VH-VL binders against q978t4. Designs and how they scored, part 30

Target 1, 133 residues: q978t4
Amino acid sequence: MFDGSDLKNLFSLDGFLKTIQFEPEYIREGEISIIVPLRNNLLRIGEIMNGGAVMAISDAIGGLSAMTYPGIVNQVTVSFNTEFMRPIAKGPVRFISRVDRIGKSIAYVEVLVYDGENLLSSKSTGVYFLYRS
Key: E = the ipSAE of ESMFold2; O = the ipSAE of OpenDDE; V2 = 0.75 times the mean of E and O plus 0.25 times the DockQ between their complexes.

## First folded at step 16 (VH-VL; framework fv_lerdelimumab)

Design z3 (at its last look DockQ between E and O 0.63; V2 from the best seeds 0.00; counts 0 for: pae E 11.5 > 2)
Fold by OpenDDE, look of step 16:
Structure z3 (fold): chain C 133 residues (1-133), chain A 119 residues (1-119), chain B 109 residues (1-109)
Amino acid sequence: as target 1 above (133 residues)
Amino acid sequence: EVQLVESGGGVVQPGRSLRLSCAASGFTFSSYGMHWVRQAPGKGLEWVAVISYDGSYKYYADSVKGRFTISRDNSKNTLYLQMDSLRAEDTAVYYCAKGSSGWYYFDSWGQGTLVTVSS
Amino acid sequence: SSELTQDPAVSVALGQTVRITCQGDSLRHYYAHWYQQKPGQAPVLVIYGKNNRPSGIPDRFSGSSSGNTASLTITGAQAEDEADYYCNSWDSSGYHLGVFGGGTKLTVL
């Protein structure tokens, strides 16, 4: 459905992401990178980014990255797992989603999150069910 | 080596328009966000605008929003700044600056082009 | 929008250490980036992130941060370090609005 030429069209498909301020870094087939400002609404106690926010954003772009492939018209999360390596205290926060494997009905996606010092802060593995045209 | 060369500056009257260009080389232009930053004579640096690598996203400083338009032609490795409704306070050296990955700092700058708005 | 503040001028004796400080709400959640500008020249990135030097920048330049402040330190100032120094960060509002400090003029004595 998407060829990576229009980030706005892709991101507009997700109502949650619409509520998040972010900047697109790049989009390719099977890969999306965004930069998320570290705003107060994303912070938990201790001025650290909310883990749930990290997961939600990661899941969102993970799914969207699967939709960069031709013929994919929709996807739904089957499973999503996140490991947190370190807290995120400084932004901006870079989210990089990569489709590791895509089959007929299932996609496996990895989402890496880096803090403002470019340190890997979280790693997610998502499985998405695919709808094709 | 990254090269950024601004052009299009000059003297214009208030209310008029001017279009700046920035020719880029030495890097994959289409892979990076690009910025305009200006500096009034004897003053500090002021961020003006940014455009994403593919032009999908554009952001402006409040001081220029609605008057300036940032654009790019990746096939020509060129960044543009259309400046409409120019004001005296827009007088400045305008720099094009290469965004870093994530384009949140400026790793390279052009030498700038002077825009003077005066009656 | 957020604001970054710097002392307008500082001086340092040749070979001595000087610290230029930037303060602002944005720095609570972002690192400051530092640019050097010599008269009649374009700015040059000297420090980005926590403490990263671009290629070609002498190791006498270093960066640090604390609370809502960020600092550029020149350890062993050289004559050629005389310049204006600007800190830069993201706007605290969360939009991609780059903000600059007012700049600090460094004089090397």
Scores: ipSAE 0.716, ipTM 0.893, lowest interface PAE 0.6, mean pLDDT 92
Fold by ESMFold2, look of step 16:
Structure z3 (fold): chain C 133 residues (1-133), chain A 119 residues (1-119), chain B 109 residues (1-109)
Amino acid sequence: as target 1 above (133 residues)
Amino acid sequence: EVQLVESGGGVVQPGRSLRLSCAASGFTFSSYGMHWVRQAPGKGLEWVAVISYDGSYKYYADSVKGRFTISRDNSKNTLYLQMDSLRAEDTAVYYCAKGSSGWYYFDSWGQGTLVTVSS
Amino acid sequence: SSELTQDPAVSVALGQTVRITCQGDSLRHYYAHWYQQKPGQAPVLVIYGKNNRPSGIPDRFSGSSSGNTASLTITGAQAEDEADYYCNSWDSSGYHLGVFGGGTKLTVL
């Protein structure tokens, strides 16, 4: 069963994401929610959250949502698109991923990102190829 | 309504151990992070520890790290604080506090349990 | 760990406006949350985030922030507002939500 300790472990092993501090809010089949403090390593010039950081965290959580289903041992991103709707200047930042559809080989996922005032600030859609046991 | 009821406080000697419990009701316990916050007599609030909704993340104030252990049992809706190697400066009222998601503030508090560490 | 600094005491005349301040470097990136504590009682959340008021908290309570400073404002202070007020936020490292100010005792004259 994929849980919050698995999520922490996977972030810690990633060469890019290992410095991202976060708290799992909840994990259930097809859905992951995490809370990310807006620390300096996530900021760009202008003191807003780096768009690449938004995408990297969204992609990570999006793909890992597929891992909440039985029999899936890995996944890789096929396509990923992000709409940056509002600058994120205040944390903590909430990332919520939801699997919209999962088939034999492909998962379709959406990720919503809320700033520290609970305003929807970005939306991502991702398609992931699935590796099964 | 949300109810948080602490128990397990008392008078103990330095170097001894004590275990606090917090019984939770009125909300989905397994969906929220939980905290311990203490207040020494006549002093301000001091955060002690946090545990995430599923127990996968724990963090401690430097003053208690290595001596205190936070834990939870989601099947019993209960939060725990194991306090080892107690010191006089650990004397305080210990509050159980419910975290809110996304904002990490404390939206509900218990009435507290008094721990006195004295020779 | 980071320090949040509050004045230890402040007074307000009944019906007047008072501002309680909280200052610290972490407040440049994280909101302060405000708790009221009356003698012998548990703390009660009065303002969270930028300016959100929980149900049951009078509309005379509001919050604001600028730079490294957060403020709790009570407009039209009443006798029951006499209490200790604490700000709380994440520490600068972002590892824990456990930095409280030292508290401000509000006296309503």
Scores: ipSAE 0.008, ipTM 0.554, lowest interface PAE 11.5, mean pLDDT 87
ESMFold2 (binder alone), look of step 16: mean pLDDT 89; pTM 0.924

Design z4 (at its last look DockQ between E and O 0.67; V2 from the best seeds 0.00; counts 0 for: pae E 4.5 > 2)
Fold by OpenDDE, look of step 16:
Structure z4 (fold): chain C 133 residues (1-133), chain A 119 residues (1-119), chain B 109 residues (1-109)
Amino acid sequence: as target 1 above (133 residues)
Amino acid sequence: EVQLVESGGGVVQPGRSLRLSCAASGFTFSSYGMHWVRQAPGKGLEWVAVISYDGSYKYYADSVKGRFTISRDNSKNTLYLQMDSLRAEDTAVYYCAKRYSGWYYFDSWGQGTLVTVSS
Amino acid sequence: SSELTQDPAVSVALGQTVRITCQGDSLRHYYAHWYQQKPGQAPVLVIYGKNNRPSGIPDRFSGSSSGNTASLTITGAQAEDEADYYCNSWDSSGYHLGVFGGGTKLTVL
């Protein structure tokens, strides 16, 4: 069982996330939470967060959430769908990933994104293929 | 009730070191990021450093980077600030502050401990 | 590092309304949180987010924001409201909630 004691190691597994400024809030088996500052490189026209950035970060931590389970050594995105309920204009932006179901070779993950008002701004569902040791 | 109690302050000469402690109670210490914030006499608040819930993430103000080290012992519910190469401008009341989960604000502060750096 | 600016001092008559304003580029993308500090005491959170009051904070305290500004409003100032008030926001260039305004000393007349 992953006890969350090595966040740095887990996040270092993703080259994209390493380029994103964020503070890890917590990590546990099947769950990851990070806080992302709303910087210019994440903004699109209208000074709202880039939807692609939201999806990319969501997908990244979604996959990593699956890797918090014992024996999971890698994962790849099979499908990822994001619903945007409201634009993100204020930060920080909180990303919370939760594994809803994990099987032998497939994991189903939900990622919720909250803006600076703590309002749900996007919801993603990811399916990941799992590689086990 | 959340309680934060700073200790370790005192009078030191420039160039010396000092270690501050913050004893936490009334909440699950290991679940929250913690911060140090200081206030020079008669001046405003200045953020100093942050440490994530498990200590895996640390970040410092430019004014203290390379000299101060933030750490924590979750088994002791204690936050630390190792201050090396102290300068006169480091003279301040040092507060430990708890970050609220979900919202990024400081929901609790200690009463602070005074650090005086003088020749 | 981001910067937040506040007027160093403001006054308000007892029972009147006063607004303390915080200004900074970071406020374009972040809400300001507000802390009250009385002499010899630690800061106390009075407003966070858009307009949220922590438990125990009187409803005469409210928050607002516009553009690159955030404001703390006290509607019906009381004598005990005399204190220093600091705005705080995320440092948009860094990894932390590490920006405080210079503080505003509120005098209740």
Scores: ipSAE 0.854, ipTM 0.932, lowest interface PAE 0.5, mean pLDDT 94
Fold by ESMFold2, look of step 16:
Structure z4 (fold): chain C 133 residues (1-133), chain A 119 residues (1-119), chain B 109 residues (1-109)
Amino acid sequence: as target 1 above (133 residues)
Amino acid sequence: EVQLVESGGGVVQPGRSLRLSCAASGFTFSSYGMHWVRQAPGKGLEWVAVISYDGSYKYYADSVKGRFTISRDNSKNTLYLQMDSLRAEDTAVYYCAKRYSGWYYFDSWGQGTLVTVSS
Amino acid sequence: SSELTQDPAVSVALGQTVRITCQGDSLRHYYAHWYQQKPGQAPVLVIYGKNNRPSGIPDRFSGSSSGNTASLTITGAQAEDEADYYCNSWDSSGYHLGVFGGGTKLTVL
């Protein structure tokens, strides 16, 4: 099954995500949780987490949560929407992706983001096209 | 009730090995990262090592890297610390600690097991 | 990489208020957690995050933070509060998932 070392490997091989340090909190079928240190390179002016960083990390684990199911060999984003509800000023930042529904070719995923006080700070919804073996 | 019980401490000579165990109960062990923290006599707390919930990530304090190995057996709810090439400065009470999800504070500690490295 | 600095010792008169401080650059972006340790015992969590008390911890214990400093405050200090106190925070400089301050010995007079 897709596990924390697979997640680490995929991030490390990605040209964009390889600079993002994180720790897998847990991985289950349809669910990925990671902890991201709020380092200086993730901040925007005003000392809060960059909204683009929130979206990029959320999209990454959202699509990868489909990989926790057997037979999925790749996925690509069809649509992705983020609501920024609270600024994230202190970490660590927790990202939780959950597959709401998975069909033959399409997965519907929600990603929740919590700040260092464990307050829900962003919600995202994503739709992913699936490639199967 | 969450319980963590360390064992395997003792007196050993420098350069020898010792294996510590931590028996866990009262929670789903396989869902949590686990830590070792030590305290030398009369000194403060020093973080030693962490292992992720599934064992796929391990990290060590610089003072023990290359000599200590953290491991876990989720089927036995047990955390381990293999300590090789022991030195006098490794003398300490070794605590097993469980973190809380999200904030990474230690919400549960064992009572500790004493390791003495002496000639 | 980030060190957490505490004064080694603090005294307080019985019934008075005391603050124990913890300083470090990482505290601008991470909360401190506070542990009490009595002689011969394992540490016990007394404050986590900015100002959250675990069940069973008296409400005379509180936490605060500002800038690079976190504080543990005990109002109306009692004899049983005499202990060592450690701050702890997540160190984001690498894969080190926790650093401790050097500890503060609290003496209740």
Scores: ipSAE 0.279, ipTM 0.773, lowest interface PAE 4.5, mean pLDDT 89
ESMFold2 (binder alone), look of step 16: mean pLDDT 89; pTM 0.899

Design z5 (at its last look DockQ between E and O 0.79; V2 from the best seeds 0.00; counts 0 for: pae E 3.4 > 2)
Fold by OpenDDE, look of step 17:
Structure z5 (fold): chain C 133 residues (1-133), chain A 119 residues (1-119), chain B 109 residues (1-109)
Amino acid sequence: as target 1 above (133 residues)
Amino acid sequence: EVQLVESGGGVVQPGRSLRLSCAASGFTFSSYGMHWVRQAPGKGLEWVAVISYDGSYKYYADSVKGRFTISRDNSKNTLYLQMDSLRAEDTAVYYCARRSSGWYYFDSWGQGTLVTVSS
Amino acid sequence: SSELTQDPAVSVALGQTVRITCQGDSLRHYYAHWYQQKPGQAPVLVIYGKNNRPSGIPDRFSGSSSGNTASLTITGAQAEDEADYYCNSWDSSGYHLGVFGGGTKLTVL
């Protein structure tokens, strides 16, 4: 069972995520929250956060949140949809993942992203296929 | 009521070690990131170190990196700062500070403990 | 590491308005938080984010930002507002909220 103790290690195993710096805020069964500083490498034209970066980080913690449940040893993204309500120009950026439903082989996850003013900036819905031990 | 109480301060010679403690009460200590901030006599505030809620993340100011170690015991609601190889410039009041929930600022401070490094 | 700069001292007449400004590159992408400190006391948060006041902080305190600057404004300064004020923001290295300005001593005349 993933308990968050090796969150940084898991990120480091990913070719993209290893470049992401973050402070874990909390991890619970079905929930993960991290705080990501708004660094230059995450900015696009206009000095706002890259949308792809938002989605990638959201997808990552979304999947990991499903792995916080007992018996889940791996997961793979089936679908991931993101709505962007506001551009993110101020940090730090808070990513909060919550498992809405977990079945035998499928999990439904929501990921909310808040900017430095604590305003909801993006909302994602992810569906993950689950591998159980 | 949120309460943070620092202890362990005192007078120590250069090169020696000292361990500070911060006793937390009035809140779920294990749910909050914690920081150390210090203030030399008559000077401004200087950030020292941060530790995440579970201790998995730690980071230090360049001025103390390699010499200070931040840690916590959530079962005792206590934050620690192990200070090794102390220098005169480490003389300061040391505050423990709580990172707010939902935001990232310091919403609570202790009254501080004085560390004096002198020969 | 990042740096925040602020004037070491400012004065304001009783009942008048004063603005304390903080400047730094990190403020381009982060808001500044402001702390008040009186002699022998720990810092107290007075403004956070764009313009948010914690409970118990008088409404004469307000915050603003522009470009690489952030400002704390006291509209109608009172005698008890005499104190040191520090701005604080995230370090541009991306690892901590570990940048404080040098502090501004506010004198109320």
Scores: ipSAE 0.874, ipTM 0.941, lowest interface PAE 0.5, mean pLDDT 94
Fold by ESMFold2, look of step 16:
Structure z5 (fold): chain C 133 residues (1-133), chain A 119 residues (1-119), chain B 109 residues (1-109)
Amino acid sequence: as target 1 above (133 residues)
Amino acid sequence: EVQLVESGGGVVQPGRSLRLSCAASGFTFSSYGMHWVRQAPGKGLEWVAVISYDGSYKYYADSVKGRFTISRDNSKNTLYLQMDSLRAEDTAVYYCARRSSGWYYFDSWGQGTLVTVSS
Amino acid sequence: SSELTQDPAVSVALGQTVRITCQGDSLRHYYAHWYQQKPGQAPVLVIYGKNNRPSGIPDRFSGSSSGNTASLTITGAQAEDEADYYCNSWDSSGYHLGVFGGGTKLTVL
């Protein structure tokens, strides 16, 4: 069963994502929630969360939520779209990914991002190609 | 009814070890991050440590880093604090606290257990 | 760098309004949460986030924040409001909900 240690390990082995600090909040089949402190390296000019950081973390969690199903050993992003609804000025920031549909080769995922007041601040949709064992 | 009950406090000499327990009931323990917070007699609250819902993430205050170890056993609904190399300044009431989901505050506290470190 | 500063003590006349302040770098990017503690008791949450009251907390308690400062306001202070008040927030340089202010003793005259 895919758990918070697996998630930590996968981020730590990624050349880009290893710099992203987070606490796993919960993991269940088709769903991952993480808590991301809004540290200075995630801020843009104007002291709000960098939109690219929101997208990168959302994409990572979105793809990895497919790994909560048995038999899936890797995934890659096919398409990813983000709507930025509110600036994120205060954290910590919560990212929740949910698999809406998973097939043989393709997963459809949504990622919701909440600011430190639990206000929905961005919504992403992603499509991921799956590698199975 | 959420309930957190600390135990294992007592009087101990400097340099010795002590293990605190926090028994949880009334909620799904394995779904929550847990914290230890302490309060020296007549002093304010001091955060000590955190452990994530599954134990995969742990972090410590600088004052205890390297000496204290937080852990949990989700099958027993129990949080632990192993305190090694105890010092006089570790004398405090130790509280077990549950962090809320999605709102980032402590929503439940135990009544505390007193640790006294004295020769 | 991660300290939250509170005045050690403040007084209010019965029925009057008081503000307890909390200042620190963490509050630029995290809200403060406020706890009331009476002697011999565990802390009790009175305000979380910007201005949210848990169920059972009287509406005379409110919160606000601006810049690096958060405030707890008690309007119409009552005798039972006499207690220590702590602000709490995430560490601006860390990964956790691990910063408490030094506490403010509220005396109701």
Scores: ipSAE 0.700, ipTM 0.895, lowest interface PAE 1.6, mean pLDDT 92
ESMFold2 (binder alone), look of step 16: mean pLDDT 90; pTM 0.918
OpenDDE, look of step 16: ipSAE 0.866; ipTM 0.936
ESMFold2, look of step 17: ipSAE 0.398; ipTM 0.814
ESMFold2 (binder alone), look of step 17: mean pLDDT 90; pTM 0.917

## First folded at step 17 (VH-VL; framework fv_lerdelimumab)

Design j1 (at its last look DockQ between E and O 0.91; V2 from the best seeds 0.81)
Fold by OpenDDE, look of step 18:
Structure j1 (fold): chain C 133 residues (1-133), chain A 119 residues (1-119), chain B 109 residues (1-109)
Amino acid sequence: as target 1 above (133 residues)
Amino acid sequence: EVQLVESGGGVVQPGRSLRLSCAASGFTFSSYGMHWVRQAPGKGLEWVAVISYDGSYKYYADSVKGRFTISRDNSKNTLYLQMDSLRAEDTAVYYCARRSSGWYYFDSWGQGTLVTVSS
Amino acid sequence: SSELTQDPAVSVALGQTVRITCQGDSLRHYYAYWYQQKPGQAPVLVIYGKNNRPSGIPDRFSGSSSGNTASLTITGAQAEDEADYYCNSWDSSGYHLGVFGGGTKLTVL
């Protein structure tokens, strides 16, 4: 079963994601939720969260959500789109990923990001190619 | 009704060990991050440690790092705090606290258990 | 490690308004959570987020923030409001929810 240790391990193996600090909130089949503190390294000018950081973390947990299914051993991003509804100035930041559809070789995923006031701040849609054992 | 009940407190000498327990009921224990917070007599609140819902993430205050160990048994709905190498300054009421979902504050507290470290 | 500072004690006359302020670097990027604690009892959340009150908390309690500060305001203090008040936020290191102010003892005169 895919758990928080697996998630932490996968992040640590990535040259960029290893710099991201987070606490797993819950992991289910097709769903991942993490709590990301709003640290200085994630802030852009104006002291709001960097949009690229939001997208990178969203893409990461989006793809990893597909790997919570049995037999999925890897995935790669085919496409990823993010809409920003409001700036993130206060944390912690919650990232929630959900697999909407999973086929033999493709998964469709939605990722929602909430700020410290529990307001929806960004919404992403990702498509991932799947590698099966 | 959410309930948190601490136990295991008592009087111990410096250098000794003590294990605290927190029995949870009235909610899905395995779905929540849990914390320990302590309060020395007549003093303020001091955060001690956190553990994620599945125990995969743990972090400690500098004052207890290397001496205290937080753990949980979700099958028993119980949170633990193993306290080793106890010091006089560890004397406090120890609270277990639940971190809320969605909003991330302490939404539930136990009544605490008193730990007294003295010669 | 982050620090939050509060005045150790404040007084307010019955029916008057009092503001308890918390200051710290973490408050630049986090909202403060405010807890009320009466003698022999566990803390109780009274304000969270910008200005949200949990169920059962009177509307005389309100919250605000500016820069690296957060404030709890009691408008029309009642005798039962006499207690210790603690601000809380996430640590600036980004690893936990565990930083508390030193607490403010509120006396209602």
Scores: ipSAE 0.913, ipTM 0.952, lowest interface PAE 0.5, mean pLDDT 95
Fold by ESMFold2, look of step 18:
Structure j1 (fold): chain C 133 residues (1-133), chain A 119 residues (1-119), chain B 109 residues (1-109)
Amino acid sequence: as target 1 above (133 residues)
Amino acid sequence: EVQLVESGGGVVQPGRSLRLSCAASGFTFSSYGMHWVRQAPGKGLEWVAVISYDGSYKYYADSVKGRFTISRDNSKNTLYLQMDSLRAEDTAVYYCARRSSGWYYFDSWGQGTLVTVSS
Amino acid sequence: SSELTQDPAVSVALGQTVRITCQGDSLRHYYAYWYQQKPGQAPVLVIYGKNNRPSGIPDRFSGSSSGNTASLTITGAQAEDEADYYCNSWDSSGYHLGVFGGGTKLTVL
């Protein structure tokens, strides 16, 4: 099964995501949860989490949630939409991705983001094209 | 009822090694991140190390990096702390602690095991 | 490294209100968690997040935070509240949950 070591390895291979420190909270088929410290490199002016960082991390674990299914060797983002519901001023930040539907070539994924008070702060939906073996 | 029971403490000379164990029961051990926290006699709490639910993430306090190794065996519901190159400053009661799911606090603690490093 | 600073001791008269403070840079971006420890016992969580009490913790315990400071307030202090109190938070460098303050010994007179 796809596990926290696989997740760490895939983040380390990305030019941007390699800068993201995180702790896996849990992984299961179709679902990934990670804990992300709110470090200075994730903050924007005004001392809240950068919206681009929220989107980049959400997109990463959203696509990787499809990889928790056997037979999928790669995925690429087709579309991604984020609703920023609350500013994230205190961490750590929890990102939970869940595959809502997976077909032959397409996965539909939702990503929820919680701040350090466990308040839902962002919600994303993503569509991913799948490469199978 | 959640139970955490530490063992393996004792009196050892500086430079020697000890391995601590923490036996877990009353919960699904493999679903929780686990920590070691220590308390020197008459002193406050000092965090030592963390290991994620599946062992894929480990991190250590600066005071123990390179000398201590945290590990877990989810098939035995057991957390470990291998302590090498022990120093007098490592003398403490060592607690294992469970980190709450989805939150960031220690929701269960063992009663601790005493490690005394003395010549 | 990140530090959390607490006064080492405070006293309160029975039935009066006391505030225990915790200060550190990590508290700008992380909440404090408060633990009570009685002699010979393991710590017990009293407050988590901004002001959440675990089941069984009396409502005389409350928490607050502002800037780099978190506070634990006990209103109507009782004899059984005599204990050491530790604040705990995430490291300001972001690598781990496990920075503790030095502890505050609360004496109820």
Scores: ipSAE 0.642, ipTM 0.868, lowest interface PAE 1.9, mean pLDDT 91
ESMFold2, look of step 17: ipSAE 0.596; ipTM 0.867
ESMFold2 (binder alone), look of step 17: mean pLDDT 90; pTM 0.912
OpenDDE, look of step 17: ipSAE 0.884; ipTM 0.944
ESMFold2 (binder alone), look of step 18: mean pLDDT 90; pTM 0.911

